# Ledger of designs, part 4: miniprotein binders against q9sl92

Target 1, 330 residues: q9sl92
Amino acid sequence: AMESDASCSLVLCGKSSVETEVAKGLKNKNSLKLPDNTKVSLILESEAKNLVKDDDNSFNLSLFMNSIITHRFGRFLIWSPRLSSTHDVVSHNFSELPVGSVCVTDIQFKGRGRTKNVWESPKGCLMYSFTLEMEDGRVVPLIQYVVSLAVTEAVKDVCDKKGLPYIDVKIKWPNDLYVNGLKVGGILCTSTYRSKKFNVSVGVGLNVDNGQPTTCLNAVLKGMAPESNLLKREEILGAFFHKFEKFFDLFMDQGFKSLEELYYRTWLHSEQRVIVEDKVEDQVVQNVVTIQGLTSSGYLLAVGDDNQMYELHPDGNSFDFFKGLVRRKI

## First folded at step 2 (miniprotein)

Design e4g
Fold by ESMFold2-Fast, scan of step 2:
Structure e4g (fold): chain B 330 residues (1-330), chain A 85 residues (1-85)
Amino acid sequence: as target 1 above (330 residues)
Amino acid sequence: SKTVVIYVIENGKTVWVEIEVEGDKVTIRVTEDGREYEFTVDSPEELKKAIEEAIKELEKLGLSEEEIKKFLEEAKKLLEELKKE
């Protein structure tokens, strides 16, 4: 009765015996589902160890898992050489997977995002998605900022540990990652509310060792230190979960205010002057405002030269940071 | 009653869609920046029309048609699961 002959192999890897038993149970029940009638085959890491070769540049499950010292995030790994969406793997199977499970792929052939700005992922890009639960819906929208911050700090930590110059990864609000004015990554968060909890799925793409379609971290690193060792996706992902768990715990305990100063030091928008366009009758009125930070709801807070406060939304406004322009959609 | 709340966080904008099932009554609420759209149906036959109207409101809030469609397809899926309980 299936309308599609598409098939997908998912390799399951656990950090401890607890996660390993979950993997065995999932395989025995064959319970993981994907959209569009995709046929899913589940393989344990122990059965897949001979599929990864040094010269094929596949994500190294063991290298990643051996780096994990977290208590919740990244302890259960799902990997496939090729997927339409890591986000779909974790979101469609939220109830079947331990919270904090991560899905990684080497090649993402459809990507996530707006149709006009579809994220494409050739081999070498770190493409992953993971899950978390939250109870307070008022702060769910802020999780994308905690994720962004964890990515930037993870890159710095890996560079520091390897004695490399820091790659200055910046956050372009709301959800993009940039280096030297070029996009190197993006974040997508979705959430559903069920049984008094918000089930959050986080998707991240980060150009580590792929230059297409923009640039990557290793290209920037080679420009700064041509003889340096390259950054590895596995090391960055491990560092990401270490930072994310720390930041998530601070966020849940003390609120976003505990991370806010670090976020403003990391984003591109401190003291940014932007032009806000409003259409009045048949005339365009332009007002210059200075970005001050974030509102409690996660929108841009800006102040005009007259000290009037503005809340800036990307939807209904076109935000072009490099041109200093925010304008309303016509 | 059974309630499903969906948050979509894309491009810094949060759209909240609440689907409440209370017996044969289904209420869909869309909120964005204090603006509220509420559509209540007393029969399953009106549900499809309510979802189409919700899509139009989300389009006005600047989400792409593809983003809204996937978002509401997920909501429909969850609503079908709730009805089976």
Scores: ipSAE 0.000, ipTM 0.197, lowest interface PAE 16.3, mean pLDDT 73

Design e4h
Fold by ESMFold2-Fast, scan of step 2:
Structure e4h (fold): chain B 330 residues (1-330), chain A 80 residues (1-80)
Amino acid sequence: as target 1 above (330 residues)
Amino acid sequence: SKIVVIWENGKYVEIEVEGDKVTIRVTEDGREYEFTVDSPEEALEFAKKLLEELGVPEELIEEALKKAKELLEKLKKEQS
């Protein structure tokens, strides 16, 4: 393979004087790094006249920043018109950035996805990544469920504020977002262990105003209310951080149990019947189970026709979580 | 170089050693997350604790850590 010599301009924007001083310090030190020998230029928002274009598709930094009322998340923003990965920006610079920093781009030409799944970031897609810290590694995998809920509730909140009909955003376990049977978003979480803490980087893609080949929130909205105002990425991101900070605090204080009822109302799997293939000797036996919820570990909890409870585990050789599921009696 | 620990259907951990860094990737029932540790000594301790918390049988933990240590020693010799 060939090495690309890439260059990248990162615009730094802060909510208050505290974050503005951080931005100035980062620029003076020129301390932000990216992989694959990418050359990084740091620019303060006030200096970004040539990059911040007044077109209808550019992310509006001021609209976002003026909307947030959070205490931790989203108060420091990194933006570029084009990036290979918002996730790489925050994960490679975790120690240099305030925890809760968010990176946004208008075009992401290489997204992070699940194994052998690539998500394209078309223009108009809300692509962002942000950071958080956790001490208990056992609950780190559950954070993606908290993120999923915050996205669905953020969309609902923006629709409420604008007097729009609700867009029925659903969660497809474990980490995908769907509307009307079509994927509109996904979440990827990675973590590094340093200084006795888990440094978690969260990546989110959400189809807000992009065209083909997938559907988007505004296309669904136009179908329901053709003359309505459109959803804006900036408003959804602001609402996301408001909901996420609230849900994160509940999660850290009271565990996922505090969010579980809302999660079940939002996911696609309540009372879903699933065909599970059990391998008994050389025979493949098909059994039907009904999904009841999640176990404390975050796995699918189901009941069989025998009224016994089972935990569903995907086949290690399957890339489809609903194919090759194996029942384990609990 | 990689070591893969599979203890139940849909559950596995990959331990990848690259120079002085160790990347541990966990897959649990379709959920994937990774940990990168910059100290080999800290990485082995972290991996042991993580595998214990995930409920991996003790015999598999011992074998995986033994193989990881062998890979770290091999890479150290190749660098000198």
Scores: ipSAE 0.000, ipTM 0.383, lowest interface PAE 11.8, mean pLDDT 77

Design e4j
Fold by ESMFold2-Fast, scan of step 2:
Structure e4j (fold): chain B 330 residues (1-330), chain A 83 residues (1-83)
Amino acid sequence: as target 1 above (330 residues)
Amino acid sequence: SKTVVIYDPKTGKTVEIEVEGDKVTIRVTEDGREYEFTVDSPEELKKAIEEAIKELEKLGLSEEEIKKILEEAKKLLEELKKE
């Protein structure tokens, strides 16, 4: 037998009467599912006073929802104080939820990571997942770059509105976020193909107010302006969806080229010199190349000292940003 | 479920094929990027596989590599159907 019944309470919150009616319908049907036979209880925001206390450092649903002015993304919110995976909530229920729905949790104790690694998030980390649809599979892999840009620009937007110094959040290709050489966040995009459309689920983790295991945005801010107001997860998430909706529309209409200049100003790799190692006759040959940008397929474009162009396909084990080393898998 | 993993050292791409009942999931992982095809409907399965093949070609997989992926997926489906 199972040692414990796995159970989960999901609080549903809508921006307008339209989303509120969707929430009521979902609760009446009790149709949301989670993996591992988890029992799901659906609760409307109006019924959730015991779960959403004002004196707790829990995510403030009203602060977030009142801030957004989007037309698609973030207008339907699912929240729980503790979840195994926000990504599983949106991906397993894609067909039941409005496209653009977001799931947020305060504590994610068994997250989903790339290469099947389990992610653990402490309280204070902004952990969320949301959905979108795309028709062209060739550009689906590029969506993670659009998401990365929206996060970095959202942080800058919040700092600007609050009169705070800008936190220089940088992108480490393909999907990591860094500040002052330390990782502050990561992005995971998965997609499924159904009815001639790609159903995309986006997961984001951003260290806003958690110091463990590396650093967070508020720790950086305290270092620059100790007496200033701190960043709030709700404000960043709201600003994120404002930026993402604008960038997503540009991306769909004009392609990634419309965002390319901003991406290169934001990423860590402009003019980076990288050593590529190849084996020739059992000898290790090192070639120095300079990163120029991205190819149309989203890979690294580099130029050698011989002025030849190279397309680099480094994975996490072969690309060492701090050493400037790319190794070919043997 | 039954899974087959194909790694191409020339491109750094990993293709994972998972079969569970009539559901086929094809995952392509390259340099931290993940792209996944999952079909829930048996009626749409054949057409979805054909569309996925066209998209995989656009990702730089050769016709020969795609053919091997299809042969493995078909073999897994036949083995599961036998049970």
Scores: ipSAE 0.000, ipTM 0.264, lowest interface PAE 15.8, mean pLDDT 75

Design e4k
Fold by ESMFold2-Fast, scan of step 2:
Structure e4k (fold): chain B 330 residues (1-330), chain A 81 residues (1-81)
Amino acid sequence: as target 1 above (330 residues)
Amino acid sequence: SKTVTITENGKTVEIKVEGDKVVIRVTEDGRTYIFYVDSPEELYKAILEAIKELEKLGLSEEEIKKILEEAKKLLEELKKE
């Protein structure tokens, strides 16, 4: 068996005295764990002044925490300069952390997505994970769409507040974020069922300032306004939690219908024509379908030229958006 | 480590023994639902209590029955150790 990297330091930061007392309790118990027998050291923000240098371009905990006015999400922050996975930090410690806690890192190695592909997070990418609870498993699959909307609206809010042109962030179903046809981010949701509740861990990666050799939000912004100020990860994250809490409350109270018009305006698939390729015995059958929206379970709802309704899902279908092709899993 | 995997109707159900716990993982469309059983004697109770939640995930009565039967086999093997 391969031995793990020896140690990891997690800095704990709270919005109020309530979260600060939680941080002190966690440090005293030394109760946070990571996979592969990683040794975890817990440090309070007040003790961490020597870990962050002003010119290091590290995530600014104070800038983020001073900006949030949420009641649940983002009020307890875990930060490390380097992590294998922010998602693992929150998911492995769900029972120990306040629900709504967020973990942020400057550099993440072997990031996670819905595919088996590894996503590497160079410095400048906003990499974070946070937790929430849901009781109704039927709507848990929809939470990634609420998260996607909160990201796109957060970017718009930050641009508006700073007097910058809007960056048109689009959603590629089910969990990717795009600008000008290039991927700038992704979302991963996992959940565990315990004590009649779904414990949901949400991971998000967003290319804010790391566009070479790909693209990022700041590269797009400079293309539109070369003399503009740069977008800051801390400001986007703060705006994200403001939008997410609002959208989550609407979603829980009124269902996804309260958000679906905004979602369809933001996604890439309105009235998209797609070829569905399926194997019937020894023959390949192709049907052209038009995407209509989402089913109540969060799958693609489409109507065929044969006037039949189709429910498309990635596990049963291989979806290639740019080719307009969906193939059944073989 | 012992693992049982069931794949049907776009869903993958994995039942795995990890140390002293049993993990039931249901994966569908990039979303993963995990049921932790810290004690093998509570495995059936956990699954029975989660049946309504499994139904909400779109698992059929037949698929739930298969999960119960495989979980029973794993529990019996753990008892023999």
Scores: ipSAE 0.000, ipTM 0.309, lowest interface PAE 13.6, mean pLDDT 76

Design f0a
Fold by ESMFold2-Fast, scan of step 2:
Structure f0a (fold): chain B 330 residues (1-330), chain A 81 residues (1-81)
Amino acid sequence: as target 1 above (330 residues)
Amino acid sequence: STKVEITFKGESPEALWEAIDRVLELAEKLGAEVVVYIDGDTVKVTVEGLPKELADRIAEEARKIAEKYGLKVEVKIEVEK
C-alpha cells in the first residue's frame, strides 16, 4: 500500500550564526519543496520545543550539533520526526541548501535503496542524507566507498571514546554494511549535473538501536558487554562527519588510492574465491576467480586460475557473496 | 519547447562517461538546459528548451554514441503541450 505525505514539518538547525541566517532566509522564502505536492512547513530549532522532546527518544539535535567539529559537512541540519525520504529532502533542494547540509529523520516510511523495493525504518535506525559537489564524474561512483569507510571508522571512534568493545562493522561491496554476517546498513549515492558540477546526494541507513527482525549495533554490543552504555545515533553521526570530511579531503587531493589499504582491511572480499557463471552456446560455464581488490573505476578486480585479470561488474542481484557466485548477464 | 529523456546503461564506466560527455557537449553548444541523474550503471540525461528539430538531432546522436560505445540506450521525446 502507498502512503501519501500531505504535509511535513522540517526543523532547521545551524552550527553557527552563518548557518542560522541561512535557516531564517529559507523560512522567510518558504523555498524548500518535496515531491507529490507535499506541503512543507519550515520551523527554526528555537521554535521547535514542542516537536523535539528529550523524553520521546527522538533524535537529539543539540547533542549532534555539539559533537561536530567539521568545516563543511553537517553544519546545517534539517530534521523531521517522520519523512518519506531524507534523500528527497536534500536532492530536491540542492540549489537552496548549503552544500554539506544533512537531513535526519526518526522514521522513514519510504526509501529508494539500490533495488526497487521500499525500505522502511523504525525508530532507532540512523537515517540521514547529505550533499556534496564534485567536478569529475568519473570518480563520483567511488564516493560510496569513502562514505562506507567513514561509517565504519565512526563506529570504532565512538566505541573507543566511550570505552566500549569494538563492533566489527564490515563492508560488503559495493554499498552494504554488515556485522556477524547480518546487514546493518546501506548507502545510496545519486547525482545530478548542473553548472558544470555534479551535485551528489548521499543517503545512509544504519541500524543503531532498532530492534528486530535482523540486528543492530546496540544488540551486538549487548551481546559482547551486557552492562555497557549504548551507542547513540547523534554521536555516531557527529563522528561520521568528522571522518568523512577527513577522508573526502584525502580522496579529492590524492584519489581513492590514499584510502585503498584501509578499505581492503575493512571489506569482506579480501582473497575471496568467486565462481563466475557465463552462458556459452546455451550452456553455463563456471570459472573460478580470486578477488584482488578494486580497479581504478571501482569495480571488482579478480584473477583467474589461468592467471588472467578480470573486471567484474555484478549488480546486487547477480552477486551472492555468501555463495561466492557472480552471474554475467548477457 | 521539447524535452528529450535519454537513459544509458552499461558495464564500462569509461564508455558510459564518454557517452555522457559527448551528449553534454552537444547540448551545451545548442543552448539546452541539461539534468543528469546517475544511479550506479544507469544514467538518465534530460535535455529541455530546444525546438523539435534540434531535440530530434540530440536523440539521434545519443543513439549513435550508444552504438559506438556498446551501451544500451532508451530515448523518449516529449513535446510540451
Scores: ipSAE 0.017, ipTM 0.499, lowest interface PAE 7.2, mean pLDDT 80

Design f0b
Fold by ESMFold2-Fast, scan of step 2:
Structure f0b (fold): chain B 330 residues (1-330), chain A 81 residues (1-81)
Amino acid sequence: as target 1 above (330 residues)
Amino acid sequence: STKVYIIFEGESPEALQEAIDRVKELAEKLGAEVLVTIDGDTVWVFVEGLPKELADRIAEEARKIAEKYGLKVIVKIEVEK
């Protein structure tokens, strides 16, 4: 209902002739929509010479497509040099896009282009979103853990393939990625229910190569092996979809239990002791608990020194890993 | 939950690194999660997990750090349900 002066160009790329025909169909229908009355222009990769700036360190579409070996995920790619949200692109257009479509951007911004409150992310961060479908809502919350594992294993696979030292990417429950005690990435999953299935949109940000060395994968790699070749966003994304498709199929066939041992080896919380505070009126009750793992619903399972079992839920102020303080969610 | 976006700009890599280190030290001391990304002369610091009162304190400290090191700074705080 608001007037909009915003516009964006979306470049459509396909792995095979099947995905290329989908791209042509979408362009002919002009059917992709974005929030806030954003004007959308659809461009085929073959027409996108003016938008592909290889000297500007833009995401390399062909390098990514050449790395993809999946049967479902990542085979249809939407790219823009600048977007407000990759997540919005895939979630608002779920019905128009093949399931497993991925959207990538070099710069993600917030605010209006004319205002001094416009914020932009730097180039070098791998920012993407993709879609999947699930039928059982009880296990939808677990998908973020499958995604987290796929990211950590993809990084290991790329390092192994290139003969590089492994970067120890860890999971901070429920949805963050850490290296050497510093956050390098995050995962956001949303879902809607339509036609007897859950439409899931997954967003991922991962600090791969953020220009000058700081807390990113390439900075860690240079610290360990200064003469090494650097990790590329395109190769990590390709490796991610390869790992994700394998883990997703395993998860759908055998449940999270099939991935549980790998998850616990990768997360930061094995045998962690934390203080849980229950606040009732003006009373504070503190219990020391030890993290045991995950419940079937995907929440933290902990055991107290009082031999009671606790289920801990994500809450912005309830889990403080560095303090060891967790507030029980009601 | 509260999210704080801090953007530092300046020509001195040393000044930018000192600003990063000080914001990270303060945020971690307050129990917050910090994401830092650098691109050329611009640094983005994202802080999450603080109560509004502590988020306001880190925003104020970021402005003082920028003044001390001769950097430009933009700070935005978002409060969510």
Scores: ipSAE 0.000, ipTM 0.119, lowest interface PAE 20.9, mean pLDDT 77

Design f0c
Fold by ESMFold2-Fast, scan of step 2:
Order: C-alpha cells, then structure tokens, then sequence
Structure f0c (fold): chain B 330 residues (1-330), chain A 81 residues (1-81)
C-alpha cells in the first residue's frame, strides 16, 4: 500500500492586498502539492498568528514582511515550522505561486516520513527557497553567483544598519558561503523550461543562529563584539531580497559584467595559486596556475606560469591535459 | 508518465548549450517540462511528463546530438506511475 510520507501545514502571508487575495485563492482551491503523497493544509497568516507566537524560536512572519520593501521578490511568503524541502514547495508549485514567492522553514528534515533515518537541521539556520523567470538559458547558470552576492551584501547591510562590526562573508565558488575559513551557507539553483522561459527555483541555507557545535554568523559576531545585538533571520532575509532585486535587475539589464568586480572582491579565489595534477603520457604532472576569474559561461579561468589559459569546472577530482587552452575538473 | 535524465559532458560550452537547446526545443514541442542544472563536469537535462514511447525518442535524439557535437552522454529513463 502507498503511504503518505508526511502531513504539513503551510502558512500563507502576503505583503499587500494583492498577495493576500492570491493566498485566499490558493486556500480555496487547495492546489498546492508536495512529493511522496504529502498531505498539505493551507492556513492564512491571520489564522496562524496566535499559534506562531507560542514558539519563541519560530521564524517571525510579521518581522520579515514588515521589513521588506521589494516590488517583486519575497512579497508572497509560505512558512512551515518543519518541511522536507523548501525547494520542493516552490518548484513543484511554480505555476500556482506568484513568481518571486519565498518558502521558509525552521527545520528541514531528510527521510521517508517514517521516524527511522530522519535527519533534522539545527534550528536557527535560515532556510529558504524562492522563484524567478529568465529567458536566456546561456546565463541561467550565472544566477547562483548573483544570489551569492546578494547574501553577502545583505549580511553587511544588516550589520551596518544595526551598528555592528562587519562580518566578512566570502564566496567559495561555485555556490558555498564561508566566514573565517568555515562554511556558513550554500546555494542550490535548479531550472525548468516551459513556454520559452526558464522557471528558476533558488534554495539557500545560511547559518545565522544555530548554536553549538556548528559555527554561525552570530557566533562570529559575538567573537568580534561580545555585547553586540544578534542578527535575526527575518532581517537578513528582508535585506537579501532588497539586494537580490537590485542585483537581478542590474544582471538582466547589463549582464554579469556589471557585478563582476564585486564578485571578485567577495570570492575566496582572487590571485589564488592552485596545484593542478594532470596526466601526461600516463605520468602525473603537477602544474601551478593562478585563478584569474570567470569565463562568460561561469567556469573558472586560470593562467599557468607559461601564460597558458585553463578553464576549471566545478568537479575538483579529475585532471586531463591537452597542451594549450584546456578544460579541467577542479 | 516518464522522467528522462540526460547527462552531457564535453569541452565546448557552445556545444553543450546547443545540445541543451535542441533537447529543450524537442521537449517543448511535445509539451514536456525541462529542468537543467550543472553538477561537476556534467550538464544534466531532465525531461518530465512524456509517455515512454516519446521519452525513448528524447533519449535517442540526445544520443545523436551528443555524437554530433563530440559530447559524452548518459541517459536514464525512470517510469513513473
């Protein structure tokens, strides 16, 4: 017999009357779907306010929505205290949700709904997914870099607004976020093609306030300024959408070149020297290359000591050499 | 319906993009949903919502496209309910 993996309640919250009417329509239609026969119940934010307040550590919908000043992204919010995937919520329901809708959860779990083998993320991580549309498939892979920049700049903006010390969030290409050599976040972008448009779903996890033993932004902040006010997930997410909308518009209008300088100032790889192992006539040869930047397709561009150009791809464990310009796994 | 997962690998981003575009064009004409993402050296194209006969056609066309552009290709067809 086929069993339901889970049941979940999705709380719907809109920024304006327009988004509120969308939420009411979705609840009446009951059309939102999740994989593995998950039973979905839709609840309007007005019906859930008292329930949300019963948990001091839950994501604060009002705090987030009151902070947002965007015109497109983050204006429609879906929240649940526990989900298997925020990415699944937005990607499986792309056609039902306004483009730019965001799904947030306090706890993300992995498993088949039966209690055996269920893993849960630590509470205090900012875990969200949102949607966008693009027409040119050649630049879709670059969107993850725009997202990464928006996260790093959002953290800086929140720190600046609150009078806090600067937290140096760095990008580890292609899609990881680091502070002081430790991973604090990651980004996953997927796309579906329909009606000559790419429907892009963006998932982000960021360690804001997840306590021991994992490092997070607030742990870094306390190390720098022990008496500082802490960063809140809601404030970071609001700032993220403000920065992302600005950067997305710039990217769509002027291409990635408009963001390229900021990206290189933010990533870990400027002037990085890398030893690349290569097979030449069945012998392993080590070559030193210096990272220069990104190609137009989003791969790493590097230069050898002989001024030979190299393209390095996201897979770091395979090296093949052809004399001259080559493509390699990084 | 079926899900077709296609892994393309090769030296030319232009060849990879052309292969993706051709698979998407065919899938769009057939009313399928197409997902594209990059994982390591591979560009992965997923085509969903087709009956098995049409899924088999997509897989075969992907192999022909890969051969034309000198790309490596792997194809998996998953039959869904």
Amino acid sequence: as target 1 above (330 residues)
Amino acid sequence: STKVLIWFKGESPEALQEAIDRVKELAEKLGAEVTVFIDGDYVIVTVEGLPKELADRIAEEARKIAEKYGLKVYVLIEVEK
Scores: ipSAE 0.000, ipTM 0.184, lowest interface PAE 16.7, mean pLDDT 76

Design f0d
Fold by ESMFold2-Fast, scan of step 2:
Structure f0d (fold): chain B 330 residues (1-330), chain A 81 residues (1-81)
Amino acid sequence: as target 1 above (330 residues)
Amino acid sequence: STEVFILFKGESPEALQEAIDRVKELAEKLGAEVYVIIDGDTVLVWVEGLPKELADRIAEEARKIAEKYGLKVEVMIEVEK
């Protein structure tokens, strides 16, 4: 052919024969799309031997899939060595993929053209996105907290199983992960409403074995136990889905209250004092408030020096702690 | 550490991308980490890992970039304590 276009290869891998049949169906239809007119080639894991030519540094599909014991999440895997956004893969193809499908890449880079989220990360960062459905829009904003907890507990579980010291991963509300005061990860949740359900796409970046730009879990581990075995992205991801499915079921059954105590033990904001701005009669009024916890809708609950309670909201994208905050007495 | 949140808004995708590239180039030269979220005609550029004085410099450069490309801009600086 005379066409000269770039293509992207997506490798499809399933946990059982059920997921394997889905992968075959998707390949036959050639239905998965990416933004910016990218030509997508779908490859079954069995056919990917000539594409997966890397050494131990590439994400190990089999190691991950063999660790999965979930019933819904992580059972269908999409992998590519290099992508502009794992989030775009699952969100653009939500209707074609089984709910709970995960996309993983070894290298995520800033793309050209239309993107919803860009994370700069070298090889060694665990970059993944997955999907879920929710019916109650009021609790959709809380899902990022369930995801955050699942990441922190997954890291602890992997360390415990390997006899390693615990890495104290903390949550910076609403959606960042920190170790020793340095950012090691972030979470992005987007949702669309269709057919009386919220289609949620979750993107996660976690610095496992990359020291750029700030730090990573293995760097922290080496500082505590220099002779220990290193953490593997595959093991953390497997542990993540095990914890997430458990926490998601608990959250759906009993609400966020069932996870709230663990969340407060894990976050950075107990007794934190912050400044909230209000415009009153064309004047900017600054009030000092102390963080108490979360409201039932998942926003920060704070108390002022006047003993009044305030609900603090992030901006519309849940990415700026102080931007768009509104003082609301309750 | 200090975090700088820069929100650009405008109807030209080319202008928004140029603004992103300029802020990112400046921040990375200063050793900072940069994240970008795009939502339609609005872009959030999130810069981490700067001392307060350099954060103020990036904020001011963001305003100049917005003026040059005809974008609306809002800047927030958060200091971790």
Scores: ipSAE 0.000, ipTM 0.138, lowest interface PAE 14.4, mean pLDDT 76

Design f0e
Fold by ESMFold2-Fast, scan of step 2:
Structure f0e (fold): chain B 330 residues (1-330), chain A 81 residues (1-81)
Amino acid sequence: as target 1 above (330 residues)
Amino acid sequence: STKVEITFKGESPEALQLAIDWVKLFAEKLGAEVTVTIDGDTVKVTVEGLPKELADYIALFARLIAEKYGLKVEVKIEVEK
């Protein structure tokens, strides 16, 4: 049965006439591609009255688009009420979409994780993916840290703007977001090298208004200020792109060093002692190391009790941070 | 046509880039299209548009390159149709 004749409708929205012309061109020339032979219907925002529901639970395209003041990121929006993966929409269509295009969905199933973690996207989760280009492959792995910082700072900016208590979103290296010891989000960055450039696709899931499977930002906010107005996905996404564009420009101009102090203040791992398991001829040896920061390659820099420096890598299979680390002497 | 997915793993970004460059050069000489995906210490090189016989040569070449640069390698040959 090679006929899962899956179909989806993609609503295209542009910030200016330039992006609107791109949307018209995409609709007229070619259908966007999705994996598993999915049939794609392209609809302009102006034509989408029957598909863009007026319910408060759907992502509000206009609220988001009117909030952004960026020059590159988030100016071309693709939205669907339900997708298998926002990441697939932007990555499979990288050459057809303006760089910086964002895809958003209200419901996502079969999300992607760095270590094959299942990212479940319940109702109220902010799920989006966007694209960027980089030329230097050595710093591509660092982009996920720039993205993580942009998310944490965007949440703080929205809380500040609305007069709300700050929600202290922390980074669990390499790609998870936590509040009060509970996971609220995750980031997946993939890159494809083509025409002397790295085509990077960034996927983000952030629990804004979903109570399951873990917690969400609005649950934390209600715990601190029960009568407060709730955070909106559209406001957070707008603030994210404002922060990301600023941080991306700093990163490209001055390197990660320009963001490094803020990153270490935001992550969970400053001076953390970690047990690392090494396999030596079928024996498992446990070593204690102290996390110092990041290496130039974006892996954990740690110091052993022997005062030697080590780079720690995930094994790719562990959901437990401590079990998935492998020690490499540097 | 066949699709060849080559996954390289290693701690040296320089060794990973050299493996990418060599596989890409070899595949392009055979008229194939190459897509490279990088995820930390893991590089996935996808070669598309080869007949099966030439796909076996790309797989062999990838294994030789991995051996030369001390990388771990996994190769999958898939029939697209």
Scores: ipSAE 0.000, ipTM 0.168, lowest interface PAE 19.7, mean pLDDT 76

